VH-VL binders against Peroxisomal protein 2. Designs and how they scored, part 20

Target 1, 213 residues: Peroxisomal protein 2, of Schizosaccharomyces pombe (o74758)
Amino acid sequence: MTHNTMLQRFNGLLEPTHLYIVSVVAYSACNRPDKISGIAKEAMEHVGPSIYPKLREALVKSSPLVGFPRTINSLREMTTNIPPPFPDEFARAADADIDTGKRGKIYFEKTYGKVTQRVLRSMQSSSLDLANIALDYAYGKVLSFNEVVSPLETSLMIIAALVPQDVNPQLRGHLKGALNHGATKEQVMSARNIALEISKECGIQFKGDIETL
Below, E stands for the ipSAE of ESMFold2; O stands for the ipSAE of OpenDDE; V2 stands for 0.75 times the mean of E and O plus 0.25 times the DockQ between their complexes.

## First folded at step 11 (VH-VL; framework fv_cosibelimab)

Design u1 (from n2 with heavy chain R28T; at its last look DockQ between E and O 0.86; V2 from the best seeds 0.76)
Fold by OpenDDE, look of step 11:
Structure u1 (fold): chain C 213 residues (1-213), chain A 120 residues (1-120), chain B 112 residues (1-112)
Amino acid sequence: as target 1 above (213 residues)
Amino acid sequence: EVQLVQSGAEVKKPGSSVKVSCKASGGTFSDYAISWVRQAPGQGLEWMGVIIPIFGTANYAQKFQGRVTITADESTSTAYMELSSLRSEDTAVYYCARDLWFGYDYFDYWGQGTLVTVSS
Amino acid sequence: NFMLTQPHSVSESPGKTVTISCTRSSGSIADNYVQWYQQRPGSAPTTVIYEDNQRPSGVPDRFSGSIDSSSNSASLTISGLKTEDEADYYCQSYDSSNHEWVFGGGTKLTVL
């Protein structure tokens, strides 16, 4: 499915800004940085230049999930092909005065709701170190930052990051988590389906059915 | 369709051990957890423990800690529950159930049950 | 640690509505999701309600779940009672304090 076809298919179900956020992160997760610049350009033309910081931040936020190498490549491609008027701003400068660990915990609890403790226990059972790093770094310093990309947008981005990785257990949590952050079922499914289509386009092989709401 | 098929009935002597198997089909074994639940005759359901195959680690109810071992073989999509030092009170139907983790919090599929009888 | 308490038995005539309660002994019933399982005689349990009030596919809308924080209890309601609804019903919830699944004692539903 072409990107234009996706835009048409999900028109009215997902805002253009969200669609582009989902798309760039999905392609990044698929290790297709070559697609990012074109999508970013299209996004700026369609939505306006103001979308660029959101796309950049979405990719940054995806880094704990997608991985730093792929994220770096995606950002490099996007930056290389976009005109210089966008300043290199450090969006998280204000976080120096914030307890990001606490912010992350709050965000985590909101994401998982009633299953928070079970999810936490599950993570701890695999590795206490990883669980702590995930909470402090991924959720604390990265995902819970909402000055540029909202929690709702972050949830959609997370879905886009997870679908290509074929990680249904985590996807289950975040599909529902998106609802907890105010996304509609239609938005959640749209993000999922877009990511799935992009995954297929990228030749991702799945073990089985992809988790759904 | 997802199915959990358990091994057949067992008759054991006190002090011995029993190992029950639960083979999963129709889904991705590694994407789920397997819980074990038993039911003594005429009694209610009792959770024994759970394994997340992809992690290779199991958690147990305190009541059965030290006496129960839950394992999984991803290659065969089979979970196992071994109960040692069997007592007459261990006579029960033992069920495996697919345990959804993260976003969902329930057992969506159950095995048919395995009767374990402990008698002298 | 908490326990879930259910009535031992309930009875009602076909076509009527029956409610089975599940009361949590400590903590809030709303802290964790409550599930309901149906077990017909000689059969394995099946899920009829999950996450307090959600129905799996194939479960008729006659089955519904609710949470009452004031009484610290969950309820399974079966409307339009049918003979095939005769079974044992168990509530379940996750205990975050000890990381164990907790079942209620079960309720035998008899359709008169």
Scores: ipSAE 0.817, ipTM 0.917, lowest interface PAE 0.7, mean pLDDT 94
Fold by ESMFold2, look of step 11:
Structure u1 (fold): chain C 213 residues (1-213), chain A 120 residues (1-120), chain B 112 residues (1-112)
Amino acid sequence: as target 1 above (213 residues)
Amino acid sequence: EVQLVQSGAEVKKPGSSVKVSCKASGGTFSDYAISWVRQAPGQGLEWMGVIIPIFGTANYAQKFQGRVTITADESTSTAYMELSSLRSEDTAVYYCARDLWFGYDYFDYWGQGTLVTVSS
Amino acid sequence: NFMLTQPHSVSESPGKTVTISCTRSSGSIADNYVQWYQQRPGSAPTTVIYEDNQRPSGVPDRFSGSIDSSSNSASLTISGLKTEDEADYYCQSYDSSNHEWVFGGGTKLTVL
């Protein structure tokens, strides 16, 4: 059988919405924005136009992990080749009225559970500023916003962003963290395996085996 | 297959220092932390400190602050523990253990131990 | 620092069940994961329980761990005791305030 679609290629590993989220983020992390519009077109045809805002938000959410340059190029590829079916809005506008720092800490604590303080201490050992920026910015403003992409979907997206980067310690934490956000072991391992296959296709070189649940 | 192999037994005089090595194999060394634990004869386990090799940073138990130095060499996949100003009560078996430092509270592999004897 | 207090020794007959306690002196036992290690004389420790109640691969399911918040303690339970279970057992938990791993004093298990 020919598998020129993501659905055919990864048959049955994830439900379609999750598959498309994982796929666009994995290719973005691999610096392959050229792949994203084709995936987005397939996603809209199979799921409907409602998936487009989810793909956009998943890419936006990936920016602290993937980096702004690759994220910008991935979003531009999608918007220039596919007219958005809905207006783009400032989804986080209401965040001006809430304590996003507190929201981020709650999200961080749910991700890591009883290991939270050891993880925080590890980040602080690199830099107090970095740990603070990660909590306030990455977790507070970006990852803990769940109005468009759920905590479960966010966790699968994070896995997709991390696998291509060959960062086993951080991946290890987020594989387990996905379970804490309601993903099943099957969903977690599927997201990892899809991202790994995409990474291999894109020529990513790994130092060793990629972490597993 | 993960393995932690430690250096051989040592006999030391009071006031001297000892440096124990712990060579890791069967994994990517920088992905894990290395903790050091000692056990005096007839006594329990006592945590001394940890190093996270990718950062090169170490944390020490308060009891050993100022006397212990833990280092790592990623190119040889080896961690080291050096204990200075040795006293007779430092006679112990010294273990290294692989510490899953990000995401888990878990020592998954232990070295075979290194006996350090401090005698007059 | 908090301390983890274990009974000095416990004994039980083959085939029966023994429980080894690990009581935390201050702060909540439930705030940090508890690990359990088995050590035979002259050997390195091995992990039998991690993160309260998880078994590493290869550890028999007759080893189990639990947390009791009301007594502020953790327990290692070994059912179907075998003579090979005779060893010292240590609990361990992380002290988040002082950034240290803390071990219990150890329990010598004798299988009659």
Scores: ipSAE 0.635, ipTM 0.847, lowest interface PAE 2.0, mean pLDDT 92
ESMFold2 (binder alone), look of step 11: mean pLDDT 90; pTM 0.923

Design u2 (from n2 with heavy chain R28K; at its last look DockQ between E and O 0.73; V2 from the best seeds 0.73)
Fold by OpenDDE, look of step 11:
Structure u2 (fold): chain C 213 residues (1-213), chain A 120 residues (1-120), chain B 112 residues (1-112)
Amino acid sequence: as target 1 above (213 residues)
Amino acid sequence: EVQLVQSGAEVKKPGSSVKVSCKASGGKFSDYAISWVRQAPGQGLEWMGVIIPIFGTANYAQKFQGRVTITADESTSTAYMELSSLRSEDTAVYYCARDLWFGYDYFDYWGQGTLVTVSS
Amino acid sequence: NFMLTQPHSVSESPGKTVTISCTRSSGSIADNYVQWYQQRPGSAPTTVIYEDNQRPSGVPDRFSGSIDSSSNSASLTISGLKTEDEADYYCQSYDSSNHEWVFGGGTKLTVL
């Protein structure tokens, strides 16, 4: 499916800004940095130059999920092929003065709601160290930062990052988590379906059905 | 269609052990957890423990800690519950159930149950 | 740790509405999701309500769940009662203090 076709298909279901956020992260997750620049250009033309920082931040936020190597490559492609109208800003400079661990916990609890303790226990069961790093770093320093990409947009981005990885348990949590952050069912499903289409385009092989709401 | 098929009825002596199997089909085994629940005759449901196959780790109810072992074989999509030092009070129907984790807190599918009778 | 308390039995005539309560002994009933399972005689339990008020596919809309924080209880309501609804019903919730699943004692529903 062409990107234009996706825009048409999900028109009214997902805002263009969100569609582009989902798209760049999905392609990044699929290890297709070659697609990022074109999408970013299209996004800037369609939505305006102001979308660029959001795309950049979305990729940054996806790094704990997608992985740093793929994220670095995606960002490199985006920055190389787009004239730099935006300076290399350190958006998280103000985080030096706050307890990001606490922010992360709050974000985590909002994401998982009533199943927070169940999810936390599950994570701890795999590794206490990993669970702590996830909370302090992924959720604390990365995902809970909302100055550029909102929690809702972050949730959609997370879905886009997880679908290509064929990780249904995690996807299950974040599909529902997106609702907790204010996304509609249509937005959540749109993000999921876009990521799924991109995954198929990228030749991702799934072991079975992909989790849904 | 998702199905959980359990092993057949068991008759055991006090002090012995029993191992019940639960084979899952119709879904990706690793995407779910398997809980074990028992029901003594004429009594209610009692949760025993859960295994997360992808992690290979199990959590147990305190009541059964040290006496129950839950395992899983991903290659065969089969979960196992072993209960040792059997007592007459352990006579019950034992159920496996698919436990949704990471977002949902309920058992959506159940096995047909396995009757374990402990008698001298 | 908490317990879930259900009435031992309830009975009602076909076509009527019946409500089964599930009261949490400590903590808030709203802190964790409540599920309801139906168990017909000689059969395994099946899910009729999950996450307080959600129905699985195939469960009639006659079944509904609710939470009452004031009484610290959950309720299963069955409207338009049918003979086939005769079963034991169990509520369930997750205890985050000890990471255990907790079942209510079960309620026997008799359709008169």
Scores: ipSAE 0.844, ipTM 0.925, lowest interface PAE 0.7, mean pLDDT 94
Fold by ESMFold2, look of step 11:
Structure u2 (fold): chain C 213 residues (1-213), chain A 120 residues (1-120), chain B 112 residues (1-112)
Amino acid sequence: as target 1 above (213 residues)
Amino acid sequence: EVQLVQSGAEVKKPGSSVKVSCKASGGKFSDYAISWVRQAPGQGLEWMGVIIPIFGTANYAQKFQGRVTITADESTSTAYMELSSLRSEDTAVYYCARDLWFGYDYFDYWGQGTLVTVSS
Amino acid sequence: NFMLTQPHSVSESPGKTVTISCTRSSGSIADNYVQWYQQRPGSAPTTVIYEDNQRPSGVPDRFSGSIDSSSNSASLTISGLKTEDEADYYCQSYDSSNHEWVFGGGTKLTVL
């Protein structure tokens, strides 16, 4: 970790809330849970305790991309080193009463726009079962829930999760998808560049250039 | 700096086959798809098919199903289009194009074209 | 299958504006993105518009694309017409039902 705060290190690239979301998810994706509590402490000092549930939800939402093991370790570091300022609740409790599959489909279609059917067919050509799981669980249950972390913030989080994984085709789709969810080109490029710098710090080795908008 | 460089012109007899190559540079080959498009003399553009390396699949236009085979060699960053059972109406310029495929509807780079003449 | 129909040719004077139409025969033009390609004689095509109205880097802003759902058509508009714009122009869209790219028949633009 540098001696400078994340806010100083990436001054002016993103508003503070977006910066902290991108940062915790990028470090989680790099398998650096040891970085999470320091960032969360900085976020609470600068923004206040209301940021804590948002960082927790961003990490939870990242789990289909980052994987459960790294997400568990990142959440444990945060909760162990920072007492939660609010009781932890089952945020998705109300989902029991709605069709999350439909919500996920709508979210998926907004992400990909008119390219949706082409993307879906390509995933199905790899595995019908995985494509269904992606729609029903990753998009339906996880990513399309926006009561804590907005669709725009979710898109920036997805970019932060994907950059360290060196998966340019999927990153390409989500860089554009962030625009469809209301992010500006500046916000998208900032999220990508912050995640790239964090990836380099963490020693991630890339097989080529990282996709850009 | 992305470039698609195709193999040279071919003269073929009816009933034979032709294999056109398309070497890609200036990017990671497996991150993109390669589409093939042909243009008969004085005619418009006609899509033939695509190879999508990340998913390990090729897809073909119905018109060419059974006559076209599109393959890719990651180690040489080269895509190939083979058209069999050639007819005189297969005389055309054959283009490869880089297809972003995932997330975009966009052919962002085209090869220089390969003239295939079917005669005799 | 659907077809994309373009006028065979259009002409206009330098400095003026020309519009090239692209009409979809069945299904909605708005269901799939429309691209536009420019092809000069003896050359490979190049993209001038992608995804209805987006310009690739290096394409001047006098090129624009639009969609008109009421006429079921897309349009390429070139303002401030220059002699270098003389070329064939093709629209293109994806047929999601048949999984094929479809090109329009092409339009020869002459700058008089």
Scores: ipSAE 0.624, ipTM 0.840, lowest interface PAE 2.0, mean pLDDT 92
ESMFold2 (binder alone), look of step 11: mean pLDDT 90; pTM 0.927

Design u3 (from n2 with heavy chain N59D; at its last look DockQ between E and O 0.83; V2 from the best seeds 0.78)
Fold by OpenDDE, look of step 11:
Structure u3 (fold): chain C 213 residues (1-213), chain A 120 residues (1-120), chain B 112 residues (1-112)
Amino acid sequence: as target 1 above (213 residues)
Amino acid sequence: EVQLVQSGAEVKKPGSSVKVSCKASGGRFSDYAISWVRQAPGQGLEWMGVIIPIFGTADYAQKFQGRVTITADESTSTAYMELSSLRSEDTAVYYCARDLWFGYDYFDYWGQGTLVTVSS
Amino acid sequence: NFMLTQPHSVSESPGKTVTISCTRSSGSIADNYVQWYQQRPGSAPTTVIYEDNQRPSGVPDRFSGSIDSSSNSASLTISGLKTEDEADYYCQSYDSSNHEWVFGGGTKLTVL
């Protein structure tokens, strides 16, 4: 499915900016960095150059979920084909003076709401170290940073990152989590469905049905 | 449609062990947790423990800690609950239930129940 | 740790409305989701309400759930009572302090 077709299909359900954020992260998750530059160019043409920092940050934010290698490749492809007017910025410079651990905790609790303790217990049951790293690094340093990509956009990006990985338990949590961050059901489902379409395009094999709201 | 089918009724002597099975069909077994709940005759529901098959890790109610073992076989989509050192008070219908993971806090499907009778 | 307390029994005539309460002994009832399960005689429990007030597919809209923080209780309301509604009803909630599922004692609903 072309992005034009997707834009038409999800018109009124998902903003173009969000569609492109979801798309680049979904392709990144599918390990298709070759698709990223084209999408970025299209996004800049359609929405405007101001979308570029958001796409870049969305990919950065996806790194704990998608993985650093795929994210690096995606960012490299995007950077290589984008004009110089968008230099590499250290957006998180101000975080040096912030308790990101606390920020991450707050973000985590908002994401999972009343099931926060259950989710935390589940993570801890797998590995205390991993749970701590997830909270301090993934949620603290990465996902809770909202200066460029909003919490709502971050939630949609997370969905885009998880769908291609066929991880329904985690997806289940973040589908609902997106609602807690202000996304509408339509936005959540649109992000999910776009990611699913991209996954299929990329030949992702699923074990069964993909989680839904 | 998701179904949980449990093993048949058991009659056990005090001090022995019982192992009840719960086979899931119609869904992705590894994407959910399986909880075990028992109900003594004429009594209420009592949660025993839960397993996350994909992780192979289980949590237990304090009451049954050390006496109950919950396991899962992903290849057969089957969860197991083994209760040792059986007592007459353990006479109950034992249910498995699918426990939604990460996003929801309820059991959406239940097995038909397995009657375990402990008698001398 | 907390307990969930339900009335032992309630009864009402067909067509009427009944409410079953579930009171949490400690902590806030709003801290964790409350579920309600229906168990007909000789059958396994089935979910009628989840996450305080959500209905699973197939559950009629006559069933509704609510939370009252002032009384630290949850309530299951059944309107337009039918004979088929005669069953035991259990509330449930997750105890984050010990990571256990807690059930209420159950309420026997008799349709007169």
Scores: ipSAE 0.862, ipTM 0.927, lowest interface PAE 0.7, mean pLDDT 95
Fold by ESMFold2, look of step 11:
Structure u3 (fold): chain C 213 residues (1-213), chain A 120 residues (1-120), chain B 112 residues (1-112)
Amino acid sequence: as target 1 above (213 residues)
Amino acid sequence: EVQLVQSGAEVKKPGSSVKVSCKASGGRFSDYAISWVRQAPGQGLEWMGVIIPIFGTADYAQKFQGRVTITADESTSTAYMELSSLRSEDTAVYYCARDLWFGYDYFDYWGQGTLVTVSS
Amino acid sequence: NFMLTQPHSVSESPGKTVTISCTRSSGSIADNYVQWYQQRPGSAPTTVIYEDNQRPSGVPDRFSGSIDSSSNSASLTISGLKTEDEADYYCQSYDSSNHEWVFGGGTKLTVL
């Protein structure tokens, strides 16, 4: 007997590329790297081998949110399926010649809009050093690089990474931030709901209801 | 359903302190900030300060710096506002309000208010 | 470091439209979102507009908010006035420089 594919299980909630990005990141955040290889295979069968570098980049981009240990294990599971046309590469090679700090600041400001300064104040009040690392590293080097995974796709990935972590304040900001990066309300809620169902499957225990738009 | 339930009215003498409580129910306490706003009789609203339970940090309005302390107890889902060195002009209704922090800039729920009367 | 100035009172007849202004004294009104709260006598305030022009669930669409950068002001507009709209109305915005919430002085709306 077979199990539902991701496409069958979440039929029509997201276009296939977005579904697979959300799925691999949600399972990674749940510490289920064992699920990643099968989902990558399904994605390549249904979308084509060209989705592989998007899934790889989505996992790489998730690392400031999911953490390096879980991301390393998830990427390791992916390497058994590298299609010949898409060997591993240094996607950010061109970043050596640009001001990624400025790019990150612009991305942060687009995510939070008019509430940017209040969010920044909140991060700084917990730790100035962590706030600077988040801006320079997470936003500057990682999240604002959009040549492989778009700002909209990145926003859906972020939602998938945050839902399993049970962090409603940060999730709230990124649910709204996804709209600012061009996602529709339906896309945002689908990404959230898919990640929530994956979290429940993986046994994640939530302290209460998960944030919504 | 979200509710903010405040402690009862108090009568205080000048020079003393008052500590008003705000018990939050519905939702998760640490997911939101709690702001305190007062309203003197016949007057408008004045913001006093905020506690962000997830960070355990507070910001205070300049007018109240040094006299107000805002705290939170996550285990009881309760925020507290303590105002010291009370004067007669501190007679007011004191409100707590749930303050959305990340992503939004507004108060979505208010407590019923606590009348504090400062008289000799 | 800024103040929000509202008229002390406004009045209008049932069925008509009223606009309540909220002028920011320094910096741009567009720098931070503006909220509007309704307060009936003896009651706590409730939100009628957030994020400049958004209505919470349950607030009638006859309530609307707007921003005018040229006059550095926000406006609350209530159309189809009803007697139940008689209340005090406060605008609010965040002061990013001082990390404080600022309320306007309030406007008493009378529906005659």
Scores: ipSAE 0.680, ipTM 0.856, lowest interface PAE 1.8, mean pLDDT 92
ESMFold2 (binder alone), look of step 11: mean pLDDT 90; pTM 0.924

Design u4 (from n2 with heavy chain Y104W; at its last look DockQ between E and O 0.80; V2 from the best seeds 0.77)
Fold by ESMFold2, look of step 11:
Structure u4 (fold): chain C 213 residues (1-213), chain A 120 residues (1-120), chain B 112 residues (1-112)
Amino acid sequence: as target 1 above (213 residues)
Amino acid sequence: EVQLVQSGAEVKKPGSSVKVSCKASGGRFSDYAISWVRQAPGQGLEWMGVIIPIFGTANYAQKFQGRVTITADESTSTAYMELSSLRSEDTAVYYCARDLWFGWDYFDYWGQGTLVTVSS
Amino acid sequence: NFMLTQPHSVSESPGKTVTISCTRSSGSIADNYVQWYQQRPGSAPTTVIYEDNQRPSGVPDRFSGSIDSSSNSASLTISGLKTEDEADYYCQSYDSSNHEWVFGGGTKLTVL
């Protein structure tokens, strides 16, 4: 009857695996690595040990959005407080044999659909180098790798990373992008609302209303 | 909740310039692009250009290159369109419109329009 | 670098259905989303369709949009015509090559 667990706190808003992915990434983006191990323990108890590599990969995937320092601290918290159920391996080792730049472009085009060229132009207007790095690194190497967390799960993770950062234009694009990767409107809004509640708990101050679908 | 309120009608001489304002209220001004669209009497809509206030960058239709300047003042939540070297064919109603811009193709609000008359 | 061509006028009786076409002159109509705007006399335009077939809040569901890649055109369809639908209608799409918005020439809808 208590609301100590993430599952009780956000009762039925997302299936458990999605809830735990969104939660660890939202707390990481809020610079609250101290919350990660408790959530990971709950996730393993409720879902089983197979969720551990998913949570680790979700945090790794969040690094272009959240930044390396907060991601490092969040991963440290998880690995030092929870016995790993499986050996850690370099998940992307096989990427040496594929064109990750092409994979990233396909993922980017799936995210933005017919708006792709206008989004690319907007990024390029800020910096040609940044636009290329985002496409080649963030999308190519990181976000488009789907062997541990799915494109749908990745989209929910992205929302969780962006809400605490108060970046409505980019959030707006990824709320719609999650639909394009197969999330329902309910899943998208749940991920956004969970991340918003976590952000408020963590003391994030917003300049105004946070974007919705 | 969101409103785009434009400055009043203007009468200008050929060769002069005009600056039309578009004040946004409601919402977060820097999160949206502002496009400018004009309509000469009895004619269709013609896109002139856009500003993205968070970047401070503008893009202009080629037809207006060199004559139009679009700016924004975040402290007053106001976008401006200045058209120089006015000709009689620049007589038109000038509209501002709000664009979601990042990841969406959607103009969700329009200003009421500003009539600019260019006559000798 | 493309044009959007619309019929100059269309007319139809109240209660009937009308379709307004918007043909792209070069490149594929399907490459970029198409929007539709309604402009009543003396008023600013308002968006009635965005992103091919999406309706803004408050736009009746008798307004619909579609894309036909084989004719390289978009269509605005208005069913159950009402006299209040009498207006000018403009299509619009993004020119990715020149980074600017392109409007169609406009269609005057008369409800008789």
Scores: ipSAE 0.670, ipTM 0.860, lowest interface PAE 1.7, mean pLDDT 92
Fold by OpenDDE, look of step 11:
Structure u4 (fold): chain C 213 residues (1-213), chain A 120 residues (1-120), chain B 112 residues (1-112)
Amino acid sequence: as target 1 above (213 residues)
Amino acid sequence: EVQLVQSGAEVKKPGSSVKVSCKASGGRFSDYAISWVRQAPGQGLEWMGVIIPIFGTANYAQKFQGRVTITADESTSTAYMELSSLRSEDTAVYYCARDLWFGWDYFDYWGQGTLVTVSS
Amino acid sequence: NFMLTQPHSVSESPGKTVTISCTRSSGSIADNYVQWYQQRPGSAPTTVIYEDNQRPSGVPDRFSGSIDSSSNSASLTISGLKTEDEADYYCQSYDSSNHEWVFGGGTKLTVL
């Protein structure tokens, strides 16, 4: 499905900026960096050059979920379309002066709401070390940073990262988590469905039905 | 449709052990947890523990810690609950239930129950 | 640790509305989601309310759930009571202090 077709299909449900954020992360998760450059170009043409930093940050934010190797490859491909006004920048420079662990905890609690403790326990049941790293690094240093990509956009990006991986338990949490960050049901489902379509395009094999709201 | 089918009724002597099975069908077994809940005759529901099959990790109610073992076989989509050192007070219907985790906080499907009778 | 307390029994005539309360002994009832399960005689429990006020598919809209923080309690309300509603009802909530599921003592609903 072309992005034009997707834009038409999800018109009024998901704004173009979010559609492109979801798309680049979904393709990255599918290990299709070859799709990223074209999508970035299309995004800049349709939305404007200002979308580029958002796409870049979305991929960066997806790295704890998608993995660094795939993310690096995706970013490399996207950089072929970097316009002169968007040089390399260190967006998280100011984080050196804040407690990112605390920020991450707050973000985590907002994401999961009343099920925060149960989710945390579930993570800990897998590995205490992993749970701590997830909180401090993934949520603290990466996902909770909201200067470029908003919490709402981050939630949609997370959905896009998880769907191709066929991880329903985690997806379940973040589908609802997106609502807690202000996304509408339509936005959440749109992000999910777009990621699902991209997954199918990429030949992802699912073990069964994909989690839904 | 998701179904949980449990093993048949058991009659056990005090001090022995019982192992009840719960086979899931119609869904993705590894994407959910399985909780065990028992109900003594004429009494209420009591949670015993839960397993996350994909992780192979189980959590138990303090009351049953050291006496209950919950396991799962992903290849057969079957969860097991073994209760040792049986007492007459352990006479109950034992239920397995699909436990939704990561954002969902309820048991959406239940097994039909397994009666375990402990008597001399 | 907390307990959930329910009335032992409630009764009402068909067509009327009945409310079953579930009171949490410590902590806030709003800290964790409350579920309600229906158990007809000789049957396994089934979910009628989850996450305080959500209905599973197939559950009639005459079933509703609510939370009252002032009384630290949850309530199951059944309007337009039918004979088929006669059952035991259990509330449930997660105790994050010990990571255990907690059930109320159950309420026997009799349709007169």
Scores: ipSAE 0.855, ipTM 0.927, lowest interface PAE 0.7, mean pLDDT 94
ESMFold2 (binder alone), look of step 11: mean pLDDT 90; pTM 0.919

